# VHH binders against q6mzz7r34to333: the designs that were tried, part 17

Target 1, 300 residues: q6mzz7r34to333
Amino acid sequence: TFKDETFPAADSSIGQKLLQEKRLSNVIWKRPQDLPGGPPHFILDDISRFDIQQGGAADCWFLAALGSLTQNPQYRQKILMVQSFSHQYAGIFRFRFWQCGQWVEVVIDDRLPVQGDKCLFVRPRHQNQEFWPCLLEKAYAKLLGSYSDLHYGFLEDALVDLTGGVITNIHLHSSPVDLVKAVKTATKAGSLITCATPSGPTDTAQAMENGLVSLHAYTVTGAEQIQYRRGWEEIISLWNPWGWGEAEWRGRWSDGSQEWEETCDPRKSQLHKKREDGEFWMSCQDFQQKFIAMFICSEI
Key: E = the ipSAE of ESMFold2; O = the ipSAE of OpenDDE; V2 = 0.75 times the mean of E and O plus 0.25 times the DockQ between their complexes.

## First folded at step 4 (VHH)

Design p4 (framework vhh_ozoralizumab_d1; at its last look DockQ between E and O 0.14; V2 from the best seeds 0.00; counts 0 for: pae E 9.9 > 2, placed apart)
Fold by ESMFold2-Fast, scan of step 4:
Structure p4 (fold): chain B 300 residues (1-300), chain A 123 residues (1-123)
Amino acid sequence: as target 1 above (300 residues)
Amino acid sequence: EVQLVESGGGLVQPGGSLRLSCAASGFTFRSYAMYWVRQAPGKGLEWVSAISGSGGRTYYPDSVKGRFTISRDNAKNTLYLQMNSLRPEDTAVYYCAAHLGYGSYYTSAYDYRGQGTLVTVSS
């Protein structure tokens, strides 16, 4: 079974910043097959942003970009390649990232840092059964130096590292933008779409009373015009990489809001999925007021 | 102790050039995105430019794009701002700022900020 000597199962791969900040000691490293939860899978069922759940690192900037990438089969296939725990397994996994004008392959072993049989960083979905997000995070940590080097970062950097594409920055407070048109056009082109909230009362990401997280990165998953009252309202769908059971918008068009009860739009049942999975709708007006920036990463 | 010490400010005529420097100490410089932020008299802070920790990516608002260039020397723990084609509206106190990163370069939160250096563009 492969052991990567260039990124060993040791504290050096975590880095001093996270070891000190999270007060980590005697960290254990385990391969997925040694974790409870049954046989491991690289991909279980299909690839989805809902496979991603942020752990102890503040790497929402990376995970929001990754969440957007799951909707693009071309980038997904290029980065994840064809890999499994069953066929020709040797404890080695490979991922591609864009660096300095070219695609670079990063090789890792599948030893992951754990505490009490629970992964310290990105959590495998289906109770320790699906590992592509955990392994990809490890590969990115190796590329940047350590898991500590993922701890806080910038959305623009992750978008380029995952695509090699060109970023369009939309400053939401100063730009007159047709958000529904922009999102639909970008989605049709296969572009990655992400957004960010401004700073809050502290210098850290924290859930606010309206359900949004300050100093945080989100994936944009869609936008639509919806029939409401005498006309149409524009709404936008967002996903929080904190994942299942975490903070979600509580305002207009949120999962439990009155707007969903009052709308007569025939697409209501398809658009309104009341789940605590980090995904929610909000009006484009509220989005433009509460968020600071939206980024579209395109191959053009 | 963390320190950011700006230098290079002064009086310059419209159309002139000026180069600002910021000497950083007390933290791992290469791990931080670095910023130049300015505050004109009676106005709030305005973001002037940002540079990634590696120096590989730079960002500018339209007001300075094409005229200002941000750069860094990680071996010397020094940040620079080359300012060309200066205009009276560029008159401000310029601050060096450091940020480890929280989502996006579009942020008003900085981990560290210097004391500033005054740039006056006047005939």
Scores: ipSAE 0.274, ipTM 0.652, lowest interface PAE 2.8, mean pLDDT 85
Fold by OpenDDE, look of step 5:
Structure p4 (fold): chain B 300 residues (1-300), chain A 123 residues (1-123)
Amino acid sequence: as target 1 above (300 residues)
Amino acid sequence: EVQLVESGGGLVQPGGSLRLSCAASGFTFRSYAMYWVRQAPGKGLEWVSAISGSGGRTYYPDSVKGRFTISRDNAKNTLYLQMNSLRPEDTAVYYCAAHLGYGSYYTSAYDYRGQGTLVTVSS
């Protein structure tokens, strides 16, 4: 079975910053098949943003970009390729990233750092059976130098590393923007869309009472004009890389909000999904107030 | 309109000190990490200091560590750079820059950047 000596199963691959900050001890590295939960799969059913669950690294900037990437078959194929735990399995996985104007291949082994059989970083979903997010995160960590190098970063860097595209920054407090049009246009073009909340009282990501997380990156998954009462309202859909329902918007147009009961829009059943999966709707007005910027990465 | 206006530059002798200021307007200052970057004649842009939105974290390259101190007053939308023990190699145009980042200071891309203020360190 392949062992990557350039990114070994050692503390150096995690990095001192994270080791110290998280007070990590007794870290062991395990292959997916050695983890509980059943046989491992690289991809189970299909690639989805909901396969991603942020772990111990503050890499929401990367995971939000990754979440957006899952919506683009061309890019995700380029990066993930076709790999498996079954066919010609050798404990080796390959990923591609855009670096210095070209796609570069990053090779890793599938040993993952764990503590008590729990992955330290991105956590595999589907009862510890789907590992493409964990392995991709590891590959990106290797590219950057260590998992510590994932700990805080810039959305733009992740977006470009995943696409080789061009970034458009929309500063939500600087000028008026037609968000619905912008999101729809970008989505149609296959662009990646992310956004960011401003810093809160601390310079760390913190869950707020309204369900949002401060200093945090989200994926923009859609925007719509929806009928509401006797008029129209613009709403935007976001996904939190944390990947669970406790980290969803709790205001207007949230999953449990009254607005969904009051709308007579025929698309209600399509748009309104009450899931604990990190995805939620909110008004564009609230979005503009609670978020600071939106980043769109488009193909050149 | 976004504005970053640097001030405080000038001529100083080696070993001297200067304090730069940057007045920011037109954006949510508190939400942005702020940077001081400089460009010496014939050289590329390099960052010399960074500070998080709240001011709780500061970053310095080895070239200026221990000599430069970045700070900010979010109530006044102002960024500062205290430069001590200045050296001839510190001669450059110093720019105030802003970026929406998440704990990272290592970047060459900024959302906003001022016109700069010249700092000359010479005998």
Scores: ipSAE 0.091, ipTM 0.566, lowest interface PAE 3.2, mean pLDDT 91
Fold by ESMFold2, look of step 5:
Structure p4 (fold): chain B 300 residues (1-300), chain A 123 residues (1-123)
Amino acid sequence: as target 1 above (300 residues)
Amino acid sequence: EVQLVESGGGLVQPGGSLRLSCAASGFTFRSYAMYWVRQAPGKGLEWVSAISGSGGRTYYPDSVKGRFTISRDNAKNTLYLQMNSLRPEDTAVYYCAAHLGYGSYYTSAYDYRGQGTLVTVSS
């Protein structure tokens, strides 16, 4: 099986800053077939943002962009290609990124850094053996130099690297925005949509009392005008790449809130899904107050 | 407390060069995109360069592209701007600025900005 000498299964590929900052020691590298849970798969059923679960790198900026990418078939096919752990498997995987005006191919072996039986960084969700997110994260780490180079990056960089597109930055505190129109227009155009929270009291991402995470990137997954009481309210849906429900918004329109009980909108059951998967709704008013920016990446 | 301290400005002839420095403290420097912005007399702020937190990506408007080079040293918490082929229209107060890493590299809205250093390009 293939062994990549240019991005080896060694501490140099993780990088010294992340090793010291996280106090990582004795990291071992395993191929997916050597992990528990049965035969590995590259893609099990269909590609979804819910296949992604952020691990030990602070790379929400990349994973939020990736979450949005899963909704664009042309870009996700371009990047992921057709690969498997069965057909002509040799421990080698490839991905494409936009670099310096062209699509470049990044080749990796499938040795992933682990502690115990768990991937140290992105890991398969819900103990399934679906590894495209882990391998894509490794390929991006190789592109940037190491896993340490994924630690706290910028949404614009991730969006461009995944698409080669053009970024529109909406500064949520400095101008009025019709969010429902903006999100629906961008979604119809196949654009990627992400957003970010400001820093909190520390210099690290931290779950806040209201359920949002500070210094953190989210995927924008939808927006709607919804009937509420005797009027209408605008709501926006977001996905947290942490991928689990304890880090979901707890305010208005959150899962279990009274707003969902009180709405008579016939789309209620379609819009309100009581899942602990990192996806949630909030009012556009709260979104504009709690987030600093929304990024729309459009095809050229 | 956050501090950004610019240095390296001065008087220079047209066609000359200067290197600006910005010493940063009081925040996690590598988490912020860093910017150079300038303000000419009687004008508003103009963005002149941006660099990603890691230093892997740099950005320039057409007015300075090819003449200015931004760089950073994350071990020393220092931002640099190498300015070559200076023109009289480059005369301005130059500011070092920071924006939390999820912002835009083309923005003039910044979380932090220094006091500035004056660059004068004149015969």
Scores: ipSAE 0.005, ipTM 0.301, lowest interface PAE 9.9, mean pLDDT 82
ESMFold2 (binder alone), look of step 5: mean pLDDT 82; pTM 0.823

Design p5 (framework vhh_ozoralizumab_d1)
Fold by ESMFold2-Fast, scan of step 4:
Formats: C-alpha cells, sequence, structure tokens
Structure p5 (fold): chain B 300 residues (1-300), chain A 123 residues (1-123)
C-alpha cells in the first residue's frame, strides 16, 4: 500500500501550531479501512455539503468554500476525479487545485490522523464512512504545508484555489445590495457564494447567544422572498460547516420560529426543514447586520 | 505580546508619492495576512489593501487600484505600502493591521492594529 514520503504520517504533517494548541502527542494515523463503521467509500451516493463535518482545525474558510462547490458538477469532476476504495485501490489519492494560473495535481496516501475511532480534523458525517472531504482536506494541507497551515485562512484564497475564478467582494455594512437578486443571479450562473461573520470578544471562533459563530465562514445556499403577514420578507439560507444545531441561528426565521408558523406562503413545506444539519434561514436584514462580507466566485 | 509600529507618513502634494512601513513583532509574521486601513477626518475606517502571509496574493479596492502597491518582507517582519499619484481624498491616518483569517479584507476582521501614521495630501 502506498506511503507518501513527502507528507508522512508524522507530527511534521500536522505542524507545531496545532500540536501545541490542541496539546497533541504521539498522534495515531490510520487508513479508512481500519476505522470502525464498515467499509470506506470515497463518494457514497452523491457529493453534498452534508458530507462535511469540521473537526479540530479552524479551517471553516476552506470548508465553507467546499460546501458551495458541491453544487457545481464541473468543479467536483475537476478536483475529485474518479477514485475508489474498491476499484484499483493502492492507498493513493489525487486532487487538483488551482495554483498560479494552472491546475496542479496533489497526491496523498490515505493515512489520516485520528483520536480513538474518529478523525482529528474533517470527519465523515452521519457515519456514512464517506471520506472524500477528509482526503481533500489532507491534500490541501499538503499543498499549503501542513494541517496547521489550514488553521485560520481566507475565503477568497479557498475559492480561487478550488475554481480559478474571480472574486466579487460585498461589504454588507456599506455596500448597497439587493441580496435576493444577487444570490439568485449568482446561483443560476453557477457561481460559488460564501460569507463571514466579524470578530467577537476573543481572537477565536465562538458561538454567540444568537446562535451565530464569530470569526467564522458560512456557505450561502439560497435566498427567497416569502409571504409574511400582509406583505413580503426577504430571507437567506446559510450552511455552517460545524454541522450540528448547537451553533445554529436562533433569531427570526430560524427552525421553530414563530415566522414559520405564521407564514401562509405555499412554498413553506419546501423551504422550512427542522433538521440539525447546519443549514438555516434568517432575514436578509439580520444577515446584513450580523455578517460582515459576502463573496461571490465566478468563472469567466 | 504583539506590536505593530507604522512609519513613513507626512505632508505631500497632490500627484506625489509616499511609502509607508510597518514593523511587526511578537507573533509569527509569515503566518498572518497583513493589511492597511485608513481613517479620513470625520469618517469611518476604510480598507486600503491586503496581502497574504506568503506575499503571493494582494487585494485592492477600486479607489486605490493602480496607484497603491502593498508588499512584505517576511525576513525583516516588515509590511510596506507604496502610494503613488496621491489625491487630497487620500488624506487619512493609515493603520497597519494583522488578520487571523476566516475571509474578510475589511477592518472589523483584523485582530491587531497599530497606532497609525498620518498622511496629508495638500497643496
Amino acid sequence: as target 1 above (300 residues)
Amino acid sequence: EVQLVESGGGLVQPGGSLRLSCAASGFTFRSYAMGWVRQAPGKGLEWVSEISGSGGRTYYPDSVKGRFTISRDNAKNTLYLQMNSLRPEDTAVYYCAAHLGYGSYYTSAYDYRGQGTLVTVSS
């Protein structure tokens, strides 16, 4: 089975910053087939943002961009290629990233750092034993130097590295923008949309009382006008790469809010889902006040 | 202990040039994206430029694009802003700032900021 000597199953691949911050020592590395939960899959069914669960690294900037990318077939095909744990398996996986004007291939072995029976960093969600997000994260860590080099980063860097596209930056506090129109137009054009919250009281990401995470990156998954009372409101849908609902918006249009109970919109059943999958709705007004920036990545 | 010390500000006539410097200490300089933000008299903070930790990527708003150039010397822990074709509206206190990431090039995403250096563009 293949062993990558250039990015070994060793502390050097994790990096000193994460080793010290997380107080890690003698980290164990395992291939997916040696993990509990059944036989591993590279991709099971379809690629989805719901395959992604952030772990111990603060790489939400990368995962939010990746979550957006799962909706675009051309980028999935170009980056993930055709690979399997069953057909022609040799412990080697390949991914493509955009670097300095061209697509560059990154090769890795499938040894992943683990704590007990779970991956230390990105992990399979819902016990599907689906490893494309974990392996892609490892490949990106190798490209940048180590897993520590993923720990805090920029949405624009991830979006460009995954697409080779052009970024439009929207400063939510000062830019006039019709959010529903902008999001719908970008989505129909196949663009990737992400957003970020400002810093909170500390220099790390923290869940706040309203359920949003400070200094954190999210994927924008949609926007709609919805009937409410005698008029219309604008709402926006976001996805948090942290996963579960422990850090989910608790304000207007959140899961279980009065707005969803009171609305007479015929699309209510299609738009409102009470799941702890990291996806939630909020008003465009609250979005514009609570977030700092929205980034649209377009191919020309 | 993080320290950012700006220098290079002064009085310059319209059309002139200035180069600002920022000396950084107390953190691993190459691991942070760095930027410049400014505050004109009676106005709020405005983002001017940002550069990635490696120096491989630079970003500018349209108001300064083509006139300003950001650069860094990771061996010297120093950030620079070369300002050309200066205009009266460029008059402001310029701040050096460091950012831990998460994806914003705007003022409220910066974790550290220096004391500032005054740039006055006037005839």
Scores: ipSAE 0.011, ipTM 0.197, lowest interface PAE 9.6, mean pLDDT 81

Design p6 (framework vhh_8emy_2)
Fold by ESMFold2-Fast, scan of step 4:
Structure p6 (fold): chain B 300 residues (1-300), chain A 123 residues (1-123)
Amino acid sequence: as target 1 above (300 residues)
Amino acid sequence: QVQLQESGGGLVQPGSSLRLSCAASGFTFRSYAMGWVRQAPGKGPEWVSSISGSGGRTYYATSVKGRFSISRDNPSKTLYLQMNSLRPEDSAVYYCAAHLGYGSYYTSEYDYRGQGTQVTVSS
């Protein structure tokens, strides 16, 4: 079984910042096959943003970009390659990132830092033990130096590192923008779309009373015009890489809101999904007020 | 409570070098991306350079790439900008700046900025 001597199962791979801030000591490293929950899978069925659950690192900037990428088969296949835990398994995995004008391969072993029987950082979202997000995070940590180098970063870096593309930055409080048209046009072109909230009352990401997280990155998953009270309203769909349950928008067009009960739009059943999956709708008006920036990453 | 204090500016001749320093306090320095923004008289602010919290990534405006080097010393909570081959158009007030990753490296918009230090390049 392969052991990567250049990124060892040791504190040096986690880095001093995370060790201190999370007060980590005696970190244990395990391969997925040694974790409970059934046999490990690299990819189960197909990849999806719903495979991703953020852990102890503040790497939402990376995970939001990754969530957007899961909707684009051109980029995902290039990065993840064809790999499994069953066929020709040797404890080694390879991923591609864009660096300095070219695609580079990063090789890792599949030892992951754990606390008890749960991964410290990105975790399998469902108990079906799917590890492509966990291993890709480890590869990116190796590329940047350590898991600590993922702790607080920029959406533009993740978007470029995953695609080699060009970023358009829309400042939501300063720029007039037709959000539904912009999102639909970018989606049709195969672009990745992400957004960010401003700082809150502290210098850390915090769940706010309205259910949004401050100082946090989200994936934009869609935008639509919807019938409401004999008129029309514009809404936007977002995904939180925190994933399971801790913070979801509680305002207009949220999963349990009055707006979904009152709308007679024929697309209601397609648009409205009452699941605690980190994905939610909000009005474009609220989006433009509550978020600070939207990033569109397009092919060069 | 966040405080950023620049130093190292001055009057130099074209082709000279200067090293700017920024002492940070009131926040967990290693967790913040840092940058330098400059503003010349009669002009708006211009982004110069940025560095990630760990120091592992650095970015430069095209006008300074190859001449300037950004670095940081997290234990001493200090940010540096080494400026080589200075030109008259580099004359500006240089501001140390910090943000926690919700913005762009390529912007002059930062959460916190210092008071600035004057750099004048003139014969």
Scores: ipSAE 0.014, ipTM 0.389, lowest interface PAE 6.0, mean pLDDT 81

Design p7 (framework vhh_podentamig1)
Fold by ESMFold2-Fast, scan of step 4:
Structure p7 (fold): chain B 300 residues (1-300), chain A 121 residues (1-121)
Amino acid sequence: as target 1 above (300 residues)
Amino acid sequence: EVQLVESGGGLVQPGRSLTLSCAASGFTFRSYAYGWYRQAPGKQRELVAAISGGRTYYADSVKGRFTISRDNAKNSIYLQMNSLRPEDTALYYCAAHLGYGSYYTSAYDYWGQGTQVTVSS
């Protein structure tokens, strides 16, 4: 099986910043086939943002962009390529990123840092069976230097590295914007859409009382006009790479909210999927008040 | 304590060059992205150039004339300004941000005090 000497299964690939900050010890490296949960899969059935579960690195800026990318078949094909653990497996995986005006290929072995039975960083969600997000994170860590180099970053950088596209930045606290129109237009064009919350009391991402995370990146997954009572409201759908219900919006249009119970919109069953998966709806009004920026990454 | 200190501003004639420096202290320099902003009299503060790792951004008004760079060994950010024009006259600010933001003013965590650049006539 392949062993990548340029990004070894060693503390150097994690980096001193994460080792010290997270007080990491007894880090071992394992190939997916040696992890519990059954045989590994690169991709199971179809690619989805719900395959992604953020781990110990503060790389939500990358994972939010990646979550948006899962909705674009062309970028998925270009970046992930055709790979598997069953067909021509040799312990080697390849991914493409945009760098300095061109697509570059990053090669890695499939050894992943683990503590006990779980991956330290991005972990597979379906019983440790689906590994494309874990391996892509490792490839990006190699590209930037180490997993420590993923610890804090900017949405604009991840969006460009994944697409080679052009960023439009929408300041949510400035003049009014038609969010539903902007999101629908961008989605139809195949653009990647992400957003960010402002800094909180510290220089770290942390869960707030309303269920949002401060200094955090989210994927924008949709926007709609929905019937509520005697009128219409505008709502926006977001996905948190943390993937846990405790870190989901608790306000209007959240999972289990009164708004979803009372709405007579015929699309309710299509729009509202009550799951603990990190995806939630909120009003566009609350979105503009609680978030600081939305980024749309479009093809050149 | 965290500080960003700008220097290198001054009075110059149109067509000349200036290099602005921003010295950072009290934190891990490499963990931050940096931007140069400017505010001309009677105008809002605007982003001129930004650098995050090896990636750079430039406002259309300065693209091709200004170059932003960083020196991790010296914990410093530079703005090389060539072919200066009277409309480049402004107070220039250095700013730093720790992850998950944008390069715009509201997303930056630390700001310098500013350095004046005046391009006469």
Scores: ipSAE 0.026, ipTM 0.425, lowest interface PAE 5.3, mean pLDDT 82

Design p8 (framework vhh_podentamig1)
Fold by ESMFold2-Fast, scan of step 4:
Structure p8 (fold): chain B 300 residues (1-300), chain A 121 residues (1-121)
Amino acid sequence: as target 1 above (300 residues)
Amino acid sequence: EVQLVESGGGLVQPGRSLTLSCAASGSIFRSYAYGWYRQAPGKQRELVAAISSGRTYYADSVKGRFTISRDNAKNSIYLQMNSLRPEDTALYYCAAHLGYGSYYTSAYDYWGQGTQVTVSS
């Protein structure tokens, strides 16, 4: 089974920043087949943002971009390639990233840092033994130097590294923007869309009373005009890479809000999914006030 | 918490070089992203260079002339400014962010007091 000597199963691959900040010692490394939950899968059923659950690194800047990428078949295919734990398995996986004007291949072994049989960083959701997000995070860590080099970063860097595209930065507090039009136009063009919240009371990401996480990156998954009472409202859909059962928006148009009960829009059943999956709706007005920036990454 | 102290500003003639330093009181190992902003009299504050764990950004006006660097052992950020022009005259600020900002207009969490750079004959 392949062992990557250039990114070994050792503390050097985690980096001193995370080892010290998280007080990690004697970190164990395991291949997916040695983890509980049955046989590992690279991709199980389909590729989805719901396969992703953030772990101990503050790499939501990367995971939010990755969540958006799952909606684009071209980038998905280029980056993940055709790989399996069953066919031609040798403990080696490869991924493509955009670097300095060209696509580069990053090769890794499938040893992952674990604690108590759970991955320290990105981990499979629902114990489905689906490892494409975990392995892609490891490849990106290798590309940048270590997992510590993923710990805090810029959304623009992740978007460009995953696409080779160009960024449009929308400053949400500068001037009113037609968010529904911008999101729909970008989605139709196959662009990746992400956004970020400002800092909160501390210098770490933390769940706030309104259900949003401060100092955090999100994926924009859609925007719509919806019938409400005698008029229309604009709403936007976001996904939190923290994943299932974590912090979700609690304001207008959230999963349990009166707005969903009162709306007569014929699309209500398609738009309103009552799931604890990290995805939620909010009004575009609240979005523009509570978030600081939205980034659209488009093909050249 | 992070505090930032700038130094290295001064008066220089056009075409010469100057290096600005920014000392952080907190550990750079907390993976803060850092930027250099400048503000000339009567102008808005603008981002000229930024550095994260793996990347650098430069504004078009300084690209090829300025270099931002980071020394984790010294807990310091530097801005090497070459081929200085009168238009580079400004108060230069060091700023730190926890990494979920934009290179262009991020609301940085921590700011230094600024160091004056004047380029004139």
Scores: ipSAE 0.069, ipTM 0.474, lowest interface PAE 4.9, mean pLDDT 82

